# VHH binders against PRELI domain-containing protein 2 (PRELID2), part 27

Target 1, 189 residues: PRELI domain-containing protein 2 (PRELID2), of Homo sapiens (Human) (q8n945)
Amino acid sequence: MGVSVDVHQVYKYPFEQVVASFLRKYPNPMDKNVISVKIMEEKRDESTGVIYRKRIAICQNVVPEILRKSLSTLVILCWKKVSILKVPNIQLEEESWLNPRERNMAIRSHCLTWTQYASMKEESVFRESMENPNWTEFIQRGRISITGVGFLNCVLETFASTFLRQGAQKGIRIMEMLLKEQCGAPLAE
Key: E = the ipSAE of ESMFold2; O = the ipSAE of OpenDDE; V2 = 0.75 times the mean of E and O plus 0.25 times the DockQ between their complexes.

## First folded at step 13 (VHH; framework vhh_ozoralizumab_d1)

Design U7 (from T7 with S57Y; at its last look DockQ between E and O 0.91; V2 from the best seeds 0.75)
Fold by OpenDDE, look of step 13:
Structure U7 (fold): chain B 189 residues (1-189), chain A 128 residues (1-128)
Amino acid sequence: as target 1 above (189 residues)
Amino acid sequence: EVQLVESGGGLVQPGGSLRLSCAASGFTFSSWNMYWVRQAPGKGLEWVSEISYSGSYTKYPDSVKGRFTISRDNAKNTLYLQMNSLRPEDTAVYYCARETPEYWFALLEGSEPTFDLRGQGTLVTVSS
């Protein structure tokens, strides 16, 4: 069973500024859940000019303790001891393809933790706005797939949906704040 | 739940006209760029029109440019496609779709674009 959340946002800032803010987004005091971000790989395609980056983010486990305990107990009773839900941190892998010539960037992220129980994937795109070349549009799809939980699926789906939605909104807020701080007021039409 | 319902298809002679409609629900329609895509028999999905969330911007491939016009009524949550000067090669099932990251990834990968189709589409047949 899977949950997906789609987001569309317009930043009234040039593509280059938006991308710069995105790349410096974390760590940030506004989101203490993101502990660290490390660049694992970076390469540039000379023919296309596309810049590929792979990053690993370490994030705090934000699953409520009560839920973790409940799930752990239930899983233990039904299957095996599941200690992985009690991990303090989770890891996210992010791949990005930045095309400065075409002024777009594609981002793919997935969770490296809890893969036996859940799959979390996120795809995002930054691109120049069709309505204003000095604006940037952001499109995102987050998806969480949960396996093997059976009767708890409804609860987990609700949680997953809320998690994705709140995460997306938080990210947007952070970006808006960063852009304002770094670049000033948004560009008018 | 996101719903898209296409209508307005039918049989038309070459040179004829049709107007397609797409009724959207389950999301904030006015916040999304929208597309029309089509699938001809035995062929893949083809992008045929794009419109920005406000309706101020439109884009067309050369195959339909000058003949098709995309528009939207955000107050009615409805997308339209006016098709004029129809040709036999325009015969296809037509779908409306939201913009998704999948489209852009396909471009990056050099693969055939995929669209998140939610409706059943509407059949347009152009034949003498």
Scores: ipSAE 0.785, ipTM 0.903, lowest interface PAE 0.6, mean pLDDT 89
Fold by ESMFold2, look of step 13:
Structure U7 (fold): chain B 189 residues (1-189), chain A 128 residues (1-128)
Amino acid sequence: as target 1 above (189 residues)
Amino acid sequence: EVQLVESGGGLVQPGGSLRLSCAASGFTFSSWNMYWVRQAPGKGLEWVSEISYSGSYTKYPDSVKGRFTISRDNAKNTLYLQMNSLRPEDTAVYYCARETPEYWFALLEGSEPTFDLRGQGTLVTVSS
């Protein structure tokens, strides 16, 4: 029943630079929706060299603004009946597995807010490009399933997919800005 | 909506050839790495070919290396698998899939690779 949003991006920078920029993405002055980020846990597997990290991010809740600007009568009526969507901030939990030896990184995040009504989860991977070892491929899948709003769940899921796609696009722009600032122009080859 | 439609399967004798096609729509096909995957009767999914988004890199497991050739036409949004020197063990339903994060998380867990199958697949039967 849920909705998925899929992203693929090639950053024309080496894996190590892309990961360094990703880890500095929060807090970032270009992303006004992120209020704070806190590292909760970090562990290293000595046999593989894989570094696990858990972070908690607090973000501005933009869902009410998206719903309020909708022209759909159904969406507006649903918004007025579901007060839990009006919380000022949301919490996201992010887990990451960085493998420096194999030059890949897996990231999983999910929303800690609204778990009674919705499942919001995002999975991402950075890895050395198959086509160029000086480039990094990024793939991401965001998923939203909304429950407890009755037959309007599909309508809300459709509008939520726009939010996920816009967030992914903003994240890519922030990454490109950070990479240019720290590393110069993208590598052509 | 992401759609992948496989075609070109059929009954063929050992040593024969088939060419599979996968028609893609609902996403920017030229941006995504793609796989061919098969499922033999009573068995799990097996990866049989991989191609990068531009088509410049391909990869095959030993079981099909030298016999199968993956290719893509990004202008036509179509993925292909040329299968030569077919054997009875190649009998399976063949699917195309694009690379998604689930594949990598399965590897992280030490599990069998996971694929986002969107089509019904195309049956290839190799038998005398």
Scores: ipSAE 0.618, ipTM 0.843, lowest interface PAE 1.3, mean pLDDT 82
ESMFold2 (binder alone), look of step 13: mean pLDDT 82; pTM 0.818

## First folded at step 14 (VHH; framework vhh_ozoralizumab_d1)

Design CTRL (from T7 with W32S W104S F105S L108S; at its last look DockQ between E and O 0.46; V2 from the best seeds 0.00; counts 0 for: pae E 5.8 > 2, unsure alone 61.3 < 65)
Fold by ESMFold2, look of step 14:
Structure CTRL (fold): chain B 189 residues (1-189), chain A 128 residues (1-128)
Amino acid sequence: as target 1 above (189 residues)
Amino acid sequence: EVQLVESGGGLVQPGGSLRLSCAASGFTFSSSNMYWVRQAPGKGLEWVSEISYSGSSTKYPDSVKGRFTISRDNAKNTLYLQMNSLRPEDTAVYYCARETPEYSSALSEGSEPTFDLRGQGTLVTVSS
């Protein structure tokens, strides 16, 4: 029950530049599914210097079209019976803890939409590279569990994991583009 | 699916040597920092060695420094631990691990990484 998607990436740019690009990542012309991002809360811990931020992202719901174009007739018939999947947009909550002193950032996100049918959670870390202080490592783990469609849950989780991997690769491409655009060519050893 | 499969453990006399291997799959091994950790009978996990994603940086605690050597072959998705001058206190189940995201490292200095243990480990017994 459930599927995990793991991402490991090294950006050849300093931590400060990578974090700045991450915070600007959306909205982005290459990912039109993210409609808006709103900062809900921001706090600074004066004793540690850690900056906490909570954001809500509104995304276009592409799930019905993905299911409609599925090769499985059974999946198509199931989505017609689950009206909750037809909401126009979905909401994602993102919490982040930026530690400028230690040059790391932790991010935690989860889906606020469909919580009675699915759990989608993501944990990520940016930190200075072990090999080069001018490079940044990115480590991410996403987990999806779907319980609302009976025995089709495993099939739907497989499709979801495929799209999460594709989304992670798209996110990496967007980050590389933003970094090159704003900061120039990657730093070499 | 992420898999880490340890091998190469066994029984060895004090002063002997063993070479452990860890076969990795289901993730991009060449972009991941890797670790060896061990668990002695009745004890918690102890960090034993660390190697950066390209293999250019390695670290060891004082308890094994100079005796253990971590290495990797990114073309074969394999992590290694060469253990020399083994002592009875090195007896443990050895696991290879990669780092899992953890928010605690962003909140305080000196926080230790969270290890992702996926394998059964390989038992190393050092006795006469």
Scores: ipSAE 0.155, ipTM 0.595, lowest interface PAE 5.8, mean pLDDT 78
Fold by OpenDDE, look of step 14:
Structure CTRL (fold): chain B 189 residues (1-189), chain A 128 residues (1-128)
Amino acid sequence: as target 1 above (189 residues)
Amino acid sequence: EVQLVESGGGLVQPGGSLRLSCAASGFTFSSSNMYWVRQAPGKGLEWVSEISYSGSSTKYPDSVKGRFTISRDNAKNTLYLQMNSLRPEDTAVYYCARETPEYSSALSEGSEPTFDLRGQGTLVTVSS
């Protein structure tokens, strides 16, 4: 059983500006949960011009403490499994393929933490808008599945769903702020 | 749950016309770009049309440009494909598909498009 979140956002800014803002989005005071972002790999394909980048983001664990401390007879039997939720930070790996020539960028992200209990994946794309070449569309799909914590799976999935949705919205707000600060007012239709 | 239900397929003679419909549910239809794709026997998925979320913009490959017209009614959560001047090579199962990051990524990489969110399809056969 998994939860999916879909996002579609239109930035009324050129592709290049949107991508530039995206690449420097973190760290940001608006999202204190993102502690650090490190570039692990970057390479450019000379034939296609595609720029590949791999990054690792370290984020604060925001799983509610109440869920970590839930103690029932059944939970005690699974205590070792639940205790892993107490890690201070989670790691997210992001891969991106930027194609400046075609003015698109694909992004794949997944959580490196708790992989035995949960799967969290996001796929995104930035591309020139069909409606306006000076606009950029952002499309994202997130999926989370929790399988390793038994009766808490549903609760955690609900939490995860909310987290993904809120995270996406926060990300959009940050992007809009950055774009406005760096590029000025958005382009009119 | 996302559902896409295609209809309107059938047998038609070369030069004939068909109108396909797709009923969408389980998501905000008016906020999603939509697509028609087709799969001919023994071939992969082929993109045949795209329409923006508002319906203000459309795209077609050269193979169907001037013959096919994609449209949408957001109030009815319905996608349409008007197919005119049909050819035998248009014979395929036609699918309605929602925007996906995977599809966009596939286009950027020059690979065959993939559509995870599509209906069961409707068969269009163009034959004399």
Scores: ipSAE 0.321, ipTM 0.680, lowest interface PAE 1.5, mean pLDDT 85
ESMFold2 (binder alone), look of step 14: mean pLDDT 75; pTM 0.742

Design V1 (from T7 with L108F S111K; at its last look DockQ between E and O 0.87; V2 from the best seeds 0.80)
Fold by ESMFold2, look of step 14:
Structure V1 (fold): chain B 189 residues (1-189), chain A 128 residues (1-128)
Amino acid sequence: as target 1 above (189 residues)
Amino acid sequence: EVQLVESGGGLVQPGGSLRLSCAASGFTFSSWNMYWVRQAPGKGLEWVSEISYSGSSTKYPDSVKGRFTISRDNAKNTLYLQMNSLRPEDTAVYYCARETPEYWFALFEGKEPTFDLRGQGTLVTVSS
């Protein structure tokens, strides 16, 4: 059960700049889809310098709009018939571990909305590149599992692979734009 | 869809050599950092080598440094591990794996190392 999509990207910018841009981008309270962000917990490990943070974000639910823009007739039909997807807002929980000394960061997020019917989880890592200390590698695994809408599960899971892939690619494009704006052209080897 | 198929294991006397292969498919192999990982009988998983996506950077733990060499052929979608001067403690099932988030979350949570194992592994037995 479920659909998983994995991506890898090299940002040709130092770790500190990539993380700063990421924290500005996701979740961003000034983004028109983000309603609020609340820090629930923050801990600093004095011995390692690792910073743990837990946040809750409330976002406008764009899932019905995304489903409506789908080219699949079956996905569009499911969107119109599944009322649980029509709630006005969704809640996301994000946990992060930032290690400035070792120059790596792990971020785990999952949807708190619809948990009776679906699981949506995203795990991401930023790390100093093995090949160039002025570059940053990004790896991400997105997972969606839909269990609670009966025969419509197959239709929504068919869409989920496309959704995860397109979402990851969009996230990468946004990061590249923010890095170019903030830091200029990508660094050479 | 991601497939990793390990091969090349066998029975070898101490001091012997083996070359392991890992055939990759279902993903863009040349974009991903790769590991060799082993599991000795009754033990947990142990990282034994890492290679960067282009092959230009490699890392080894002290237990195998100087004896093991990781390499990759991105044109053939194949990862290799050359193992020399084998010792009985090298006896294990060897797996290749992509670098994925599971390892990092285990690290930050203070748990045993975890890896995204996709193949059945290849058994290396070093004994007299």
Scores: ipSAE 0.712, ipTM 0.884, lowest interface PAE 0.9, mean pLDDT 82
Fold by OpenDDE, look of step 14:
Structure V1 (fold): chain B 189 residues (1-189), chain A 128 residues (1-128)
Amino acid sequence: as target 1 above (189 residues)
Amino acid sequence: EVQLVESGGGLVQPGGSLRLSCAASGFTFSSWNMYWVRQAPGKGLEWVSEISYSGSSTKYPDSVKGRFTISRDNAKNTLYLQMNSLRPEDTAVYYCARETPEYWFALFEGKEPTFDLRGQGTLVTVSS
C-alpha cells in the first residue's frame, strides 16, 4: 500500500537565495520538531561544479499526536501497543545535489526509522522558474509505503496522505518566512 | 489518480503537419509544467517540448525548434503539440507528461529520464 503527494510551489526569489535559505532551514525555532542536523558528507565535482551533501536529521516523533487528530480512539489505542512506534525520535537521511551553474538542486530524503513497517521517501527539486528567471520553482513528491495488509489500510492511507501534505505545507511556510526575513519582500513580476 | 490521454497521432507524409492533444485529469493542471516526449523505434525517450504552468514560457530542443509548438488550455485541462514540417526521423510514439522530480534526478545521475508520469502515447508515423 502506497500513498503519494505531489507539491508545486513558486518562490519569487532568485535561485541562490532560495537555496541558501533551504540549507539554513533547520534547525530553527519555527520547527521545534527538528532537534539536530549533521552534515555527514560533502563533495564537489570539479568538472561539473555539482555539490553533493549528505545530512542526517534527528526529529521528534510526532506520529502519536497526528494519530490522535485523524484516527478513532480504538485505532489509536491499538496503535499505542506497538512499542516500536513509541520511539522519542526519528532519523531522516537527506542527500542533495546542487548545480550552481545550471541553477537547479535535487534533494532526496528518506526515513531511517521504522523501515520494517514503512518506507517514507521524498524527492524535491529547486530550479529556476520558466516564468521568471528571478523566481524559483519547487516540486516535491512524497511517498509512504506501508508494509502489511489489514482492515486498517484505508485509515493508514489517510494518515499517510495527511502526514505528507502537512509536512510539505509546513516546509513551504518555513521557507517563505525565512526568505522574507533574510531577503525582504518577494520580487514582483 | 493522475490521467493523461494523448490523441491526434497518425500517418503523415514528409513535410506534413499534425496536431496532438492531451487530456489531463486527476490533478490541478494549471499548477504544473508539462512536457511532450517521444520514443522512436529502438531508441530511448527524448524530450520534445516543455511549457510552463501558465503557458507563458516554452522550451524546445534543437531537433524540433521552429517546427513544433507546444501550447495549453488550462480551462480545458488540455495540452497541445502542433507539429509542422514533419520528417521521417520524427516517427515515434508521442507522450504527454507532467513534471516530476524524476526527470531532474535522472539528469544528476546521468541516466535517461523516464518521465514517469505520462500517458499511453499516440503514434506518429512520417513516411512517403
Scores: ipSAE 0.838, ipTM 0.938, lowest interface PAE 0.5, mean pLDDT 90
ESMFold2 (binder alone), look of step 14: mean pLDDT 79; pTM 0.790

Design V2 (from T7 with L108Y; at its last look DockQ between E and O 0.88; V2 from the best seeds 0.80)
Fold by ESMFold2, look of step 14:
Structure V2 (fold): chain B 189 residues (1-189), chain A 128 residues (1-128)
Amino acid sequence: as target 1 above (189 residues)
Amino acid sequence: EVQLVESGGGLVQPGGSLRLSCAASGFTFSSWNMYWVRQAPGKGLEWVSEISYSGSSTKYPDSVKGRFTISRDNAKNTLYLQMNSLRPEDTAVYYCARETPEYWFALYEGSEPTFDLRGQGTLVTVSS
């Protein structure tokens, strides 16, 4: 009873530029839903050079607006019935491992809000492309499962799938905009 | 739904050859880097090859380098593993998998390698 969305994208920019743009993503003019980000923990492994970071992000809760705009009777009934979806902000925990020497970065996040009713997790990796060292590959898996709403879980998970897909697409568009502003046209093969 | 179907395994004598195939569906095969992995009886998963999304770049661990060749046909949504000079220690169930974030998190967390296995695998037995 879960939904998963998988994405692969090639950014035709070097790893360092892609990571720099990613780390500037919050706050961002195109993503007004991210309110704040605070670093909770940072560790540097001297032997490998890997930087671990744990952050808490505070985001505006857009779930009620998404549900309100639905034409589905089941989704509308679910939204009106589940008051826990109406909290003003959502907290997300993000962990990241940045390996500058091997030129890869892994990031995972999960929702701290609603944990008794839902599991929301996103895992992403940036890596130097196997095909071109001046390109960066991005892979991402988003997962949502809802356990606390009974037989309406399938309907809510369908909306969660749309949310994950749209979020991934928006994230890619933001990254492409930032990269183009930072270093111009994408590098050719 | 993502589907990966492995085939081509069988019984072969040491020094022999086999060609494994993996039929992919339910995703854009040509966009994803792919792995072959294997699991010997009672052991964990072992990465044995990787190929980039277009097929232009490949990687192998030392245990199979020079003996195994990964390839792909993106027009047919099929991944291949040519295995030559087979040894008894190559006996395992072989799976194909696409690259997903779970491998990378296992790497950073220092846990056993993890792969998104979708098929039943294909058994390769190398014995006299």
Scores: ipSAE 0.685, ipTM 0.870, lowest interface PAE 1.0, mean pLDDT 83
Fold by OpenDDE, look of step 14:
Structure V2 (fold): chain B 189 residues (1-189), chain A 128 residues (1-128)
Amino acid sequence: as target 1 above (189 residues)
Amino acid sequence: EVQLVESGGGLVQPGGSLRLSCAASGFTFSSWNMYWVRQAPGKGLEWVSEISYSGSSTKYPDSVKGRFTISRDNAKNTLYLQMNSLRPEDTAVYYCARETPEYWFALYEGSEPTFDLRGQGTLVTVSS
C-alpha cells in the first residue's frame, strides 16, 4: 500500500535566495527533530555548472509521538510491541542537483531506517516561477509504501499521509521564516 | 486520485486544425502548472506545451511554436490545446499532464521524462 502527497508552493523570492535559505534550513531551532546534517559528497560539473550534493540527516524518531495522537489505544499498544520501531533516531539521505544557470534545483530524499517495513521517498523541485521571474515555485511529491505490517496497513496509510502532509507544511513554514529573516518582506507582484 | 481525460483527437489533413481538451479532477487544478506532451509512433514522449497555474504564462518548443496554443479554464478544470497548421510530423498520441518533480529529475539524469501524472491520451493523425 502506498500513499502519495503532492505540494505546490510559491515563494515570492528570487531563486538564488530561496536556494540559499534551503541550504541553511537545517539544523534549525524551529525543527529540533533534525539533530545533524552532514555533507557526504559534493561535485560540480564544469561543463553544465550543475552542483551535486549528497547529505545525511539524523532525525529524532517522532513516530511514537505522532501515533499516540492519531491512533487508538489498542493500535498504540500493538505498535509498542514492535521493538524495531523504537529506535531513537532515523537517518535520511538527500541528493540534490542545483543548476544555477537554469535556475532550478531537484532534491531527492529517502529514509535509510526501517527499509524492511516501509519505503519513504520525497522528490522536490525548486524552479523559477513562470508567473514572475523573481518568484520561485516549489513542488514536492512524498511517497510512503508500507510492506510489512499486514492488518495495520490501513491505519498506517492514514498515519503516513498525515506525516507527509505535516512534514511538508513544517518545511514550508521554516522556509518562509528563513526567507523573511534573511531577505525581508516578499516581493510583490 | 488524480484523473486526466483527453479528448478532441482525430484525423485531419495537413494544414488543418484541431482543438484538444483535458478534463482534470482529483486535485486543485488551479494550483498546478500543466503540460501537453505527445508520443509519435516509435518515438519517446515529447514536451509540447506548458502553462502556468494561473494561465498567465505559456511555453512552447520550437517545433510547435506559433502553431499551437495552450490555454486553461480553471473554473471548469479544463486544459486546452489549439493546434493550427498541422503537419504529418504532428501525428501522435497527445497527453495532458500535471507537473511533477519527475520531469525535472529526468533532465538531470539524462533520461526520458515519463510525465507520470497524465491521461490515457487522444490520437491525432495528420494525413492526406
Scores: ipSAE 0.847, ipTM 0.942, lowest interface PAE 0.5, mean pLDDT 91
ESMFold2 (binder alone), look of step 14: mean pLDDT 78; pTM 0.780

Design V3 (from T7 with E102D; at its last look DockQ between E and O 0.92; V2 from the best seeds 0.77)
Fold by OpenDDE, look of step 14:
Structure V3 (fold): chain B 189 residues (1-189), chain A 128 residues (1-128)
Amino acid sequence: as target 1 above (189 residues)
Amino acid sequence: EVQLVESGGGLVQPGGSLRLSCAASGFTFSSWNMYWVRQAPGKGLEWVSEISYSGSSTKYPDSVKGRFTISRDNAKNTLYLQMNSLRPEDTAVYYCARETPDYWFALLEGSEPTFDLRGQGTLVTVSS
């Protein structure tokens, strides 16, 4: 059974500024969990002008800490028995397709860690707002599917939902902060 | 849980008109851009119309431009599609959907568009 979280955000900044902030988002002192980001591949399609980028992010595993705060003692005890989940870091792969001509960018990310237990995928799009050409809309869908944990699957799904929502919200907050710092106050309607 | 319920479909003669409705629940309707899509028999999903979260902006493909009008009532959590000058090629099951990344990825990949369909759709048949 999978959990899906959908997000829609409007940044009252031009597409180019939003993209620039996004590309510089990490590492960031506001998110200490992101240890490093490495560009693995970058290429530009000369015909379309689309810029493809592949990155790997290393993040601290914060799952145990979150579980301790949200789960019963019994669930925590069971979690302690699953040693493989106690890795210090997790890896995320991100692919992005930036189309500067059409002023949109698509992003796909997935977790490379714990693939035997869970599938975590995220798809997002930045695009020029329909409401204002100087605004940028962000649409995101995060999905987590948990398998192989048996009776804990339901509990972990609830956790996963919360995790996805919180992560999305944190990301938005960071973006808003960066945009404000780099570009000043948002554009009025 | 997100729910979308389409209604208003039926049989109509060429040149006729129909008004579709979509009742939305389980999310903040006024915060989302909305779509109408359709699936004709034996064909894939086709984007028909888009409206911004406030309703101030709309988009249409050339196939329906000038004939279809999308609108919304955020107070009623309802999406509408006014279809005029209907043609046999408009025959399809019509769905309402929230904007999701799926559509954009399909465009990038050159694949058939996918949409997050939650409702059963409403059948529109245009025939003499």
Scores: ipSAE 0.773, ipTM 0.900, lowest interface PAE 0.6, mean pLDDT 89
Fold by ESMFold2, look of step 14:
Structure V3 (fold): chain B 189 residues (1-189), chain A 128 residues (1-128)
Amino acid sequence: as target 1 above (189 residues)
Amino acid sequence: EVQLVESGGGLVQPGGSLRLSCAASGFTFSSWNMYWVRQAPGKGLEWVSEISYSGSSTKYPDSVKGRFTISRDNAKNTLYLQMNSLRPEDTAVYYCARETPDYWFALLEGSEPTFDLRGQGTLVTVSS
């Protein structure tokens, strides 16, 4: 009972610009569902130069609205039976490891909400492109694993891959907007 | 539903050649950097080549550089590995894989590299 979604994107901007935009990505006008982001911890490894950060994001819970709009009787019944899905906000924990020397950044996030019923995890990497050192590649793997509550199976089957992919696509669109505003047109060779 | 199917392995004498193929489906093949990796008997996974999403950039470890050539045909969703001047130490099961965050997080944690293996691999045996 697990679902994964994989995403790859090339940003035609240098690593440093892409990272700067990522760190300013939220809150922003295009994703009003992200209410706040706060830095909880930051450490620098003097030997390698790697910067570790932990952030907590608070987001509006859009799951009840999505379920209501599905028009599927089974999905609507599942939504009405589970009060835990009706919480107003969800919390996401994000850890990042920025390596300026190697020009890569690893990001791991997971949902702090609903942990008794599901695991929602996401791993991402920004790295200098193999094809052009002035471009940045983004790769991401999102995973949802369910603990076996009956109505959650209904929700998982309906949502999992679409939810993960739509979230990733929205994030990419926000990044492209921020990069264009800060840096102008994408670089080409 | 990502599928990667390796083929083209076999028994070959030292100094011989083989061409491996990897048929990809269930994802946009042309968007992804790809690896060939191998596992010798009793050993862990070893990276043996990498190719960028368009095919314009390739990388090899010293153990195979000059002997192996990775290539891709994005119109056919197929990855290739041409192996020349084969040696007994090249004996292994060969797999293709996409670049995923799992590889990078293994490196970050100081662990052996990890790869998302989707196929059964293809056995290459080099012996007299």
Scores: ipSAE 0.663, ipTM 0.868, lowest interface PAE 1.1, mean pLDDT 82
ESMFold2 (binder alone), look of step 14: mean pLDDT 79; pTM 0.778

